VH-VL binders against Rho GTPase-activating protein gacT (gacT). Designs and how they scored, part 3

Target 1, 189 residues: Rho GTPase-activating protein gacT (gacT), of Dictyostelium discoideum (Social amoeba) (q54nl0r163to351)
Amino acid sequence: VPLTQVPCRAGSNVPIIIEKLIDHIERTSLNSEGLFRIPGVDLTINQYIKLFDNGEDVDVSPIEPYTAAGLLKRFFRDLPVFVPQSINKRVVSLFIDEEGKKKPVDMEILSNLRVLVHQLPTVHFEVMQELTNLLGKLMSRSDQNKMTISNIAICLVPTLNCVPAIVTYSIQMHDFFYNEVFPQHHLYY

## First folded at step 1 (VH-VL)

Design m01 (framework fv_modakafusp)
Fold by ESMFold2-Fast, scan of step 1:
Structure m01 (fold): chain C 189 residues (1-189), chain A 119 residues (1-119), chain B 107 residues (1-107)
Amino acid sequence: as target 1 above (189 residues)
Amino acid sequence: EVQLVQSGAEVKKPGATVKISCKVSGYTFTDYYMNWVQQAPGKGLEWMGWVDPEDGETDVAEKFQGRVTITADTSTDTAYMELSSLRSEDTAVYYCARGYLYSGAFDIWGQGTTVTVSS
Amino acid sequence: DIQMTQSPSSLSASVGDRVTITCKASQSISSYVDWYQQKPGKAPKLLIYAASSLQSGVPSRFSGSGSGTDFTFTISSLQPEDIATYYCQQSYSYPLTFGGGTKVEIK
């Protein structure tokens, strides 16, 4: 089912399944070692998918960290399209020149990446915003959970089927991409 | 104390090659980009290029492409700028300068290396 | 390439005066302009980064403002040690480019 057709609460552009899982993970699971890397329980994931598909008011509170993360990954993996291929191709062109050489990363490239992220359909944009906000919080606890930006990218970029730069820069420069306010010290660490 | 210490002054003939070093201390070499800046006598500042010491990625300004090679040696925490096919117009002070990631603001500079190209 | 047009090329002012230098970018660079001080025979020193952020250890009399294409650098009360050439630089896009410099002298 396309992301735009997944049930949302009245007045919201974020699917209920994403809202519930992100909230649950943020509250209970951010210190879990290898979150999103270590597999959850497939049978339990399948059961919860069925409950959501049936339109039930699902209680996610009993879900273990790895299973909750696994359920969220399954949701994204099963989406027909999260980031359109046209946007992915344009993002690659920002970072790779006509001769296949990597361009130096500067604020012009990052500003153009921001424009492309904002060209996502509203539902996709807000879902990317919520997901990368969660992943930034996970990254901030990497001393406990071992999920550095590199480990997060390895686990999630293939699942999201998008260019890594979309996810990694959204995580590292979240306010720049999603909140209009650019924190200057983020570039000067 | 963070320091960038450059090699000493050079006098070269036209057509020669010069290689300038920039040794860093007081910070993790791979955490910042290293930039090179040229300043001709009595003139302003001109950016030449940069290297990312972590992966050796470089970019060189169009004016210097084909003549400038920028490298970094993480075993000695030293950056290098090599300028070939020297002309009298290359007479200048050359600076290395540490840049913040992505932004290009240069917070620490080397003392400069004077290169004189004369017959 | 982004051209940085700096004005004036030189100025003379008295101790205690307010000194203003401007830079204009040939295209929008958001807030990514930096300001440097260079004294004769010395390397440049970063004073202001990201248009308005004061570099650590730099006196508060130095300030910067602006966004987009028009940027201003100000010394609120000129001191004798401020005799130098000042440069703006855009840090938005490679190749990085500098303004032509402003020589500040005391009369």
Scores: ipSAE 0.316, ipTM 0.733, lowest interface PAE 4.5, mean pLDDT 89

Design m02 (framework fv_modakafusp)
Fold by ESMFold2-Fast, scan of step 1:
Structure m02 (fold): chain C 189 residues (1-189), chain A 119 residues (1-119), chain B 107 residues (1-107)
Amino acid sequence: as target 1 above (189 residues)
Amino acid sequence: EVQLVQSGAEVKKPGATVKISCKVSGYTFTDYYMNWVQQAPGKGLEWMGWINPNSGGTDVAEKFQGRVTITADTSTDTAYMELSSLRSEDTAVYYCARDEDYGLYFDYWGQGTTVTVSS
Amino acid sequence: DIQMTQSPSSLSASVGDRVTITCKASQDISNYVDWYQQKPGKAPKLLIYAASSLQSGVPSRFSGSGSGTDFTFTISSLQPEDIATYYCQQYDNLPYTFGGGTKVEIK
């Protein structure tokens, strides 16, 4: 199912499953060593997916940290498209020149990346905002949980099927990408 | 030099309990998860469970829940797998295997411990 | 549980032949697949991790590829010492599960 067709609360653009899992993980799991890297229990993940698919009001409070993270990863992995190929290609061209050589990163490149992130459809943009906000909090506790930016990228970039720079810079510069005034944002749905 | 050395072969009667050890050397025991894998004669590999020696936390496959207990002794750098209520179908080689980088792969294996269950 | 379906269950090939083994996961597991070699009476040995990464010290004739649900393991030029049973394994979710194994013999 496309992300725009997943059930949301009235007045929200973030799917209920994402909202509940992010809230639960943030409250209970951020100090768990290897969160998102250590696997969850497949049978439990499948059972919770079925409950959400049936439109049930799911209580996520009993879900163990690794299984909750695994459930969130499974949700993103099953999406047909999270970041459109056209945006991924444009992001690559910001960082890699025509000879395949990496460009020096400066504020001009990062400002252009910000524009591309704001070109995501509204639901995709708000989901990326919430996910990378959670991941930034996880990263801030890496002394306890061992989830450095590198470890987060290794376990989540393949799952999200997007260019790593979208995720890593969104985590490291979250306020710049999502919380500062951006005059063009409302023109990109 | 990383080594995982398992205890010797065991012959047990049905209903008995067996406890297999896996002593490690050449690395920091608490930095890596330890897995246990069963291989019945002429059969493939079946994961039984794992332990995080740093926390003592364990997970055990549903098939073995209630019969398997996995423990670790950090003072002797030794992991243990205890299997109770033995049946003839538990006759197998049991391996310990070190889990590199939070489940990425099993890079070092013990030599295996043969357990034979017969009357 | 994630089922790993490995094929073929056995094969016979000549020295120098290209040998291909496949593994199918019952659901998308990204690149979270490892390949092991097991010789009679010995513990398994890691050859390939993360679908395509060659373990240090393993000969370059061994390779892996694939993502999602379909994975392939290849021996580009079979040598006599490669007679063994080969297993795929997923580590995406617990319980970890192995393929049924492929017995490789020389004809």
Scores: ipSAE 0.092, ipTM 0.693, lowest interface PAE 6.2, mean pLDDT 89

Design m03 (framework fv_modakafusp)
Fold by ESMFold2-Fast, scan of step 1:
Parts: sequence; C-alpha cells; structure tokens
Structure m03 (fold): chain C 189 residues (1-189), chain A 120 residues (1-120), chain B 107 residues (1-107)
Amino acid sequence: as target 1 above (189 residues)
Amino acid sequence: EVQLVQSGAEVKKPGATVKISCKVSGYTFTSYYMNWVQQAPGKGLEWMGWIDPEDGYTDVAEKFQGRVTITADTSTDTAYMELSSLRSEDTAVYYCARWEYDSLGYFDYWGQGTTVTVSS
Amino acid sequence: DIQMTQSPSSLSASVGDRVTITCKASQSISSYVDWYQQKPGKAPKLLIYDASNLETGVPSRFSGSGSGTDFTFTISSLQPEDIATYYCQQYYSLPLTFGGGTKVEIK
C-alpha cells in the first residue's frame, strides 16, 4: 500500500501506525541496547501487522522494545515508495561527481540536500521528519543504547530504500532540515 | 593503502571447525562493517554475514545460522569467521570484504581469499 | 530474500564486440545494484555501483543501467583483459544477494 493511502487521524498527514509506534518507542525504548538492530519477535510483528491491516484500534503499549522497532521497520520495508527514485538520484549527484568520486561535503551541498528533502510529497516529508526526530533521540542516547549514527544508518537505510545521506544528515542536522524557515527567495532562481 | 589479508589455506575433516582470519590495515577498523562471502568451486558468490567491529554485533544469513560465528578483535584489527560441523559442501574459497556505506553501499576492498577443503 | 537472476550464464565474443549482461531482481530494488568482475583465482573487483556509477580507475568501456527490477551491464568494446566472470549484487535488503554470474570468454 502506498504511504498516502495508509490511515491517518483527521487533520494529520502521519499514518496512525507510525504515530503510535514512534510515540511508544520514544516513551519506553530509547535506552534499549541495539534498538532497530536486534531483531524483534517475528510472530508478534506479523500479528500486529494483521491488526493494523484490519483497521483495528491497536493498543501498542504491551509491545516490547525490539518488537516495536521491528514492527516499524517492517512497515517501512513494505512501502512501495518512501523516497521517490528521482529524488534519490539527485541526492547521489550532490555527493558523487560524474566520474564516481566523492565530493567534499560543505554547507552548499547540505543546503541543496535540504531543498531536495523539501521536494518530498507532504505525507512523505512529515513521516521523514517524525522518523528522523525519533532516530536523533536514539542517537543522543548512544552511550546507553550503542546506536551510533553509523549503526542507525546501516540498520535502517536499506529498509527505507533511500540514499543514506538523506537519513544521516536529517538526523544530525534535524533543526536545519525540518525546523528552520526555508529561504523563499531561493524558490525563484 | 587499505589492505585485507586473510589466513592461509586449510584442509579439514568432516565434523571439524575452521577459523579464518582477516587482518586489516590502512583504515580505522571500527568504521566499516566486515563481511564474509563463500564461493564453492566453480560456483557463484554467497553472502554469509557481517560484523560491526565497533560493538561486535553480527547478522548471519539463514543458511549459516547455528554454524557460523563472526567475531572482531579491535586490539589486532582482525575479523574472524568460524564455521563448525564442516561438510564436503563447505569446500570453498572464503572472502572477507569491507562494506563502504557513506553515500552508497558497495564492497570496495576484498581479502585475497582462503581456500578450505573438507575431505574424508 | 531477493533473488537476482543473471543471464546469460556464459558467453563467447570477439575482441571489439559489444557485450551485454542482464540481471533481474525478484522485486523492485530501485537502483541498489552493484556489478563486480572476478578473474580466475582472484577476489572480485567493484566496477559499477548504484546501477550506473563507474568506480574510479575502471575503464569507460564498462557501463551499467536500469532501475526497479531490470538491470543491464555493458562492455562497449571487449578487450582480452576483460575475460572474467561478472556478478550483479543487490543491497536493497538483507541478506545481500548476488546473481549467478556470467562467464565472459574470448573466441
């Protein structure tokens, strides 16, 4: 099912399943060692997916940390498109030159990445914002949970089907990408 | 210069255990995942698993679960792959390979390979 | 698991010929495909990453294209040193999976 067709609350662009799982994980699970890396219980994940697919009002409060993270990962893995390939390709060209060599990263490249992130469809943008906000909080507790930015990227980026830079810089510079006002004069050039 | 140097060839009997090493130099060992790949004679490449040397976490392919143990020793910059309960079908060349995952993912450096022969 | 079906399994061509190898994923994997060259008795070597990007130091006669489920690897003018087995590999999801390989020989 496309992300835009997943049920949301009235007035919200974030799917109920994402909203419930992110809230639950943020409240209960951020100190769990290896969160998103250590597998949850597949049988339990399958059962909860079925409950959400049936449109039930799902109580996520009993879900243990690794299973809650695994359920969130399964949701993203099963999405047909999270980041459009046209945006992924343009992001690659910001960081890799025409001969395949990595470019030095500077604020010009990061500002251009910000523009590309803001070109995501509204639902996809708000979901990326919420997800990377959660992951930034997870990273901030890496002393306890062992989930450094590298560990987060390796565990989640293949699941999200997007260029790593979209996720890693969104996490590390969250305010820059999602909370600061985009300069309007740049939209006309 | 980046180098991955593997231990030498092994000949083992069925039921034995083999432990192969992959010593790295020229980069920060803990910054890249180390992977192990099996190639049976005249056959293709098959991913076995990887390790995050930073904390020792591993993912192992279903086929090898229960028989493969992947470890890393940060004091010697060496990754290990141990395969137990050896059978004739485990006769293969085993490669370690470094996973580059900055902007895009790929195997940029490979060890030279270690031949393991299981014979009765 | 994502299956990578590679064709043909082997081919013979003359020096200067255009060689094309195809790789089909069992599900959509965007552009998350790499191509490796393996010469007899040697470890594999990266040639193409993310479907179409040429690795540094690799000759421009090698190229890749495709997205979704269908990928193509091309040698525009086959040279004697290109005798090798070529593999596609997906990194869209674990486990990482390789195609069965295409053995390229010169007539």
Scores: ipSAE 0.005, ipTM 0.496, lowest interface PAE 13.4, mean pLDDT 86

Design m04 (framework fv_modakafusp)
Fold by ESMFold2-Fast, scan of step 1:
Structure m04 (fold): chain C 189 residues (1-189), chain A 121 residues (1-121), chain B 107 residues (1-107)
Amino acid sequence: as target 1 above (189 residues)
Amino acid sequence: EVQLVQSGAEVKKPGATVKISCKVSGYTFTDYWMNWVQQAPGKGLEWMGWINPSGGSTDVAEKFQGRVTITADTSTDTAYMELSSLRSEDTAVYYCATEYYDFGEGYFDLWGQGTTVTVSS
Amino acid sequence: DIQMTQSPSSLSASVGDRVTITCKASQDISNYVDWYQQKPGKAPKLLIYAASSLQSGVPSRFSGSGSGTDFTFTISSLQPEDIATYYCQQYDTYPLTFGGGTKVEIK
């Protein structure tokens, strides 16, 4: 099912399943060692997917940390498209030089990456914003949970099916990408 | 090293189905989308569709909707393109292709060697 | 769908000549254009990405330029091994679309 067809609350662009799981994980699970890396219980994940697919009002509060993270990962893995391939290809082009080598990262490249992130459809943009906000909070507790930016990227980038730079910079510079006002037209300095 | 290897040439009758494989080695199969491209004799390149190997989601170009099925087998690192209800105008070389990006290393554009499909009565 | 109009469809040139191929998009695609080389019986090979960036390992005689709707691919000094068909391709929007190709031959 396309992300834009997943049920949302009235007036919201974030699917109910994402909203409930992110809230639950944020409140209960951020100190769990290896969260998103250590697998949850597949049978339980399958059961919850079925409940959400049936349109039931699902209580996620009893879900243990690894299973809740696993359920969220399964949701993203099963999406037809989260980040369109055209946007992924354009992101790659920002970071590669004339010789095919990765360019040193500067604010011009990051500003152009921000523009591409804002070209995501509204639902996809808000979902990316909420997900990377959660992942930034997870990263901030890496002393306890052992989930550094590298560990987060390695276990989630394949699941999200997008260029790593989209996720890693969204996590590390979240306010710049999602909360800071950007000039209506790009300004050079 | 990093390569895409496709199955061999096929000769089919009109109305038959052909299934082409594309085996991946040297990068993580589930990290990047796989594209399929058709090239008819003496003609240019035409995009057919893509697959996300990790989730199995696909998109197919309008011209091929209803006749093309794209699948992936993560246990063998192999993508498949199946074209049904074959017509003489489906005679072509079919390519799998992916853009592989290694964060910190660089950009790679990878193509299979092509699979020739001949549809004849 | 974005249409990519490529010209000329074929050309003949001498070794050492400067060869130029053009590609026009039906709408603004910024710099999201790749250029491919295809030799007979072989898969396409990427030469230029993002309109002007040279792929690693590709000789410097190949170059690309342009933005928006008008793009140019140049071989500064044609070599015998450059005999091939060249294609532009946009990746701004799905479906991905290719130009019609330019067959380059030696006269």
Scores: ipSAE 0.000, ipTM 0.463, lowest interface PAE 14.2, mean pLDDT 84

Design m05 (framework fv_modakafusp)
Fold by ESMFold2-Fast, scan of step 1:
Structure m05 (fold): chain C 189 residues (1-189), chain A 121 residues (1-121), chain B 107 residues (1-107)
Amino acid sequence: as target 1 above (189 residues)
Amino acid sequence: EVQLVQSGAEVKKPGATVKISCKVSGYTFTSYYMNWVQQAPGKGLEWMGWIDPYSGETDVAEKFQGRVTITADTSTDTAYMELSSLRSEDTAVYYCARVDYEWGSYGMDVWGQGTTVTVSS
Amino acid sequence: DIQMTQSPSSLSASVGDRVTITCKASQSISSYVDWYQQKPGKAPKLLIYAASSLQSGVPSRFSGSGSGTDFTFTISSLQPEDIATYYCQQYESLPYTFGGGTKVEIK
């Protein structure tokens, strides 16, 4: 199912499944070693997916950390498109020159990346904002959970089917990418 | 031209330590993770671990924990894999291989030529 | 750890034949599979990444497909220079794991 067709609460652009899982993980799971890297219980993940698909009011409170992270990861893996290919292609051109060599990263490149992130469809933008906010909090506890930016990138970014720079810079510079008003996006929810 | 050049073949006694080098050229060393892969004679490939040369962060497969140390020297653009307490079953070819985690390629696209380590008494 | 089961372990085919190799993951890995070619005495070479994307410079006769747990690698018209062992590898989670390899020989 497309991200725009997943049920949201009245007045929200973030799907209920994402809202519930992010809240649960943030409150209970951020100190779990290897969160998002260590697999959860597939049978339990499948059961919860069916409950959400049936439109049930799902209680996520009994879900253990690795299974909750696995359920969130499965949700993103099953999305048809999270970041449009047109955006991905433009992001690559910011970082790779005409000879195929990596450019040194500076504030001009990062400012142009921010513009491309703000061109995401509204629902996709808000979901990226919430996800990378959670991942930044996970990263801030890497002394306990061992999930550095590198570990987060390798175990989760492939699931999102997008250029890694979108996610890694969103995590590391979250305020820069998401907390400044972009007139078209933030006025026309 | 992108190249990973490994140190030469080694013959060691059981209980010894071996340290293999992988010198890179033609790209920015700190922009790619460096993987180490073991291949026993006539057998398949087995991932040993990796290092992020920028941060110095490493991850080592459980089978090799306690015996393998992976390091990187950014002043010489060289990665190292040190294997201690050598056993006959460590006789293998060892490869270094880079992976790009940041720019959308998770494949090991460039490999060293391999270093043969023989453990015999 | 995610186990990658590769089949067959070896095959012999004639020049021009279609060759198919399969790889099964012990759990769903979406499309996070790469395929490598290793010629005798040489290091492996990346041919396919992300299950179906052809690596730059690799001939179009090589292709990959699949998602979830079942993956296929195909050589549409086998050439003499394709004599090698082929490996799948998952990157869904650490540790990275390889299939057991498929040795391809010419009859």
Scores: ipSAE 0.006, ipTM 0.554, lowest interface PAE 9.3, mean pLDDT 86

Design m06 (framework fv_modakafusp)
Fold by ESMFold2-Fast, scan of step 1:
Structure m06 (fold): chain C 189 residues (1-189), chain A 122 residues (1-122), chain B 107 residues (1-107)
Amino acid sequence: as target 1 above (189 residues)
Amino acid sequence: EVQLVQSGAEVKKPGATVKISCKVSGYTFTDYYMNWVQQAPGKGLEWMGWIIPYSGDTDVAEKFQGRVTITADTSTDTAYMELSSLRSEDTAVYYCARDLGYDEYSYAMDYWGQGTTVTVSS
Amino acid sequence: DIQMTQSPSSLSASVGDRVTITCKASQGISNYVDWYQQKPGKAPKLLIYAASSLQSGVPSRFSGSGSGTDFTFTISSLQPEDIATYYCQQYNSYPFTFGGGTKVEIK
């Protein structure tokens, strides 16, 4: 099921399943060692997927940290498209020149990456914003949970099926990408 | 020096299961993905699947789904590929290959094991 | 699945010749193509990634180009040690798929 067809609350662009799981994880699970790395209980994940698919008002409060993270990962893995291929291709072009050499990363490249992130469809943009906000908070507690930016990226980038730079820079520079208004004359606009 | 060392040749009967190991050294096992690739005698390369050793997450090509299990043991820096219900057409050399991973903006298999020959015969 | 059609299937050339191998994807795959060299009895070796990026330690006589559906791999001056089978591979979508290979021989 496409992300835009997943049930949201009235007036919201974030699916109920994502909203509930992110809120639950943020409140209860950010100090759990290896969160998103250590597998949850597959049987339990399957049961909760059925509850959400049936349109039930799911109580996520009893879900153990690794299972809650696993359920969120399963949701993203099963999406047909999270980041459109057209945006992925344009992101790669920011970091690789016409001869195929990697460009040094600077603020001009990151500013152009921000513009491309803002070209995501509204639902996809807000979901990326909420997910990477959660992951930034997880990263900030890496001394307890052992989930550095590298560990988070290796677990989640393949699950999200997008260019790694979209996720890693969104996590590390969250305010730059999602919470700050850029000048009218940006590199791309 | 990066090295991927695979287990030795196997001869199996049809219907048997084979488990091939790929022990790595010279890098942090959990920082990279690990691919498995099949090459039938005199034929080309065919991707079977990969694993993210850090999390245990796998993706397996549809042709091999239900018969292939890919695992990783981070305590021994070893990846495994298990192929069940062996048929004569599974006779091949099997390679493990390290993927450049998430930080390269692309996927590429930069280091390969030496290969493990599996012969399926009656 | 994305089909990678590689041509020619084999070629013979002299030392110093320019060798060109092509690879055509059944769908648009941007620049998500890698090229590998496999010498007889050996494991494959990465030469080019992301269609045109030269892997570190690989001689500059090897190059790649292309985007979309049409890709080219070139050896600018063939050397004896370049006798091998060369494969393109797409990583645009799962499953990753290889071309059928091009066997390069001297003479």
Scores: ipSAE 0.012, ipTM 0.569, lowest interface PAE 8.3, mean pLDDT 87

Design m07 (framework fv_modakafusp)
Fold by ESMFold2-Fast, scan of step 1:
Structure m07 (fold): chain C 189 residues (1-189), chain A 123 residues (1-123), chain B 107 residues (1-107)
Amino acid sequence: as target 1 above (189 residues)
Amino acid sequence: EVQLVQSGAEVKKPGATVKISCKVSGYTFTSYDMNWVQQAPGKGLEWMGWINPNSGGTDVAEKFQGRVTITADTSTDTAYMELSSLRSEDTAVYYCARGPYDDFWSGSYFDYWGQGTTVTVSS
Amino acid sequence: DIQMTQSPSSLSASVGDRVTITCKASQDISNYVDWYQQKPGKAPKLLIYDASNLETGVPSRFSGSGSGTDFTFTISSLQPEDIATYYCQQHDSLPLTFGGGTKVEIK
């Protein structure tokens, strides 16, 4: 199912499954060593997916940390598209030159990346904002959970099927990408 | 040229600790993660863990948890892997291998490897 | 953990032959597979990254393909210097895991 068709609460653009799992993980799981790296229980993940798919009011409070993280990963893995290919291609062009070499990263490139992130459909943008906010909190507790930015990226970028820079810069510069006031007129490329 | 140069062969008794170094040159040490890989005689490759030299963050495979410590010294551009409570089955060649960019541009792969350090554990 | 099942374990072929090695992941890993060559007494050398990209300086007779769970590594015309053990590796998720290796020998 497309992300825009997943059930949300009235007036919300964030799917109920994401809202509940992120809240649960943030409250209970951020100190779990290897969160998102260590696999959860597949049978339990399958059972919870069915409950959400049936539109049930799911109680996520009994879900163990690795299974909750695994359930969230499964949700993103099964999306037809999270970041459109047109956005991915444009992000690559920001960071790679015509010779296939990486450009030095400066504020112009990051400002253009921010513009492209804001070109995501509203639901996708708000989901990316919530996910990367959670991952930033996970990263901030890496002394306990061992999930550095490198570990987070290796575990999650393949699942999200997007250019790594979208996720890693969103995590590291979250306020810049999601909470700063945009200029009155944007530059679009 | 990018080079990863490892310390020399070690012979240790069971229960001892070994510390292997991997000194790098030809690139910015803190821009790439450093991985450690074990290869027992006549066997395949097994990933042990990694370190991000910029942050000091590490991750170690479950099999080696509690016995392996991975560190990095940015003043000398050297990564270290320390393996304690040595057993005969730890007899192997140990490799350091340069990993992904810390900005995760191209994806993770090991483009440069050290020459390997032979560790023999014998009574 | 993601298991990488590599086949065959060994093969013998003649110079000029097309050699094919396969690697199967226990779950979908997109294109996050790399291939290495290891000659006796030497460190492994990267040949292919992200399933199909040829590393700089590697001869064009080496190629890779596949996505999801099934990956293939090919040597289009085997040369004497290609005698080695070849390994696949996934970098989709931790822990990083290698295939069991394929020993390539000349008949």
Scores: ipSAE 0.000, ipTM 0.470, lowest interface PAE 12.6, mean pLDDT 86

Design m08 (framework fv_modakafusp)
Fold by ESMFold2-Fast, scan of step 1:
Structure m08 (fold): chain C 189 residues (1-189), chain A 124 residues (1-124), chain B 107 residues (1-107)
Amino acid sequence: as target 1 above (189 residues)
Amino acid sequence: EVQLVQSGAEVKKPGATVKISCKVSGYTFTDYYMNWVQQAPGKGLEWMGWVDPEDGETDVAEKFQGRVTITADTSTDTAYMELSSLRSEDTAVYYCARGSYYYGSGLGYGMDVWGQGTTVTVSS
Amino acid sequence: DIQMTQSPSSLSASVGDRVTITCKASQSISSYVDWYQQKPGKAPKLLIYAASSLQSGVPSRFSGSGSGTDFTFTISSLQPEDIATYYCQQSYTTPWTFGGGTKVEIK
């Protein structure tokens, strides 16, 4: 099923399954060591997917941390397209030249990456925004949960089927990419 | 001209360790991953692992974990692959190859320059 | 691990023929597939990267296409110097994995 065809609440562009799982994980699971790395229970994940597919009002509150994270990963893995191939190719070209050499990262490249992220279809953009907001909170607790930006990228980039830079910069510079709010700094003299 | 030059052929006994070098020239060593690829006689290509010369981080395929150590020396622009506890099944040509990368993801595009290969023969 | 299934294992064609080799990934790899040519006793040579991008200096008769799980490599007009084994490789996630190779011979 395409992301745009997944049920959303009236007035929302974020699928109900994503909304419920992100909220649940944020409230209960962010201190769990290896979240998204340690596998959940596949049979339980399959059962919850069927409940959501049937259009049921699913209570996610009893779902254990690793199974909730696994369910969210499975949802993204099974999407036909999260980031269109055309956007992925253009993002790669920002960071790697035609001979495979990496380019120095500067604000021009990051500004161009932001433009490409904003070219995602509305539902895909808002889902990326919500997901990377959650992952930024997970990263902020890495002392407890051991999920550094590197560990998050290794676990999730293959699942999301997109260029890592989309996810890693969205996590590290979330306000820049999604809120158009740049970090303020106070000059002291 | 971009070149990867590997050390010469090795003949080793079972249980020995072999260390192969790959010296780069004609480009900035830290701009690309260095990959190692094994090819047994008459067989296909098998990726062994890579090193990021910029920070020394490595990723090694599960089959080779515990026996393979991949390193890079930026002072000499040389990558190394060390294979220990050699078995007859390790008889192969070993290639170094530069590739593009993205930090932490395993994602890259193309290994565009390859060393000439180093033949390792393990025989009793 | 992502498995790359390459077909056929070998083929024979005449000079000037169009040759097609296919590669199937066990899961979606977007466009992160590369194609290599290897001649006997030589190191592999990159021909195509990112599914469809022609490597600098490679003749235009070589091309690639596909996305997701199904990829195709084509030689539009086979030449005698194209006798080699061809490999696909996914560079989407580690461990990077190769197809089993396709040996191309002229009949």
Scores: ipSAE 0.013, ipTM 0.493, lowest interface PAE 8.3, mean pLDDT 85

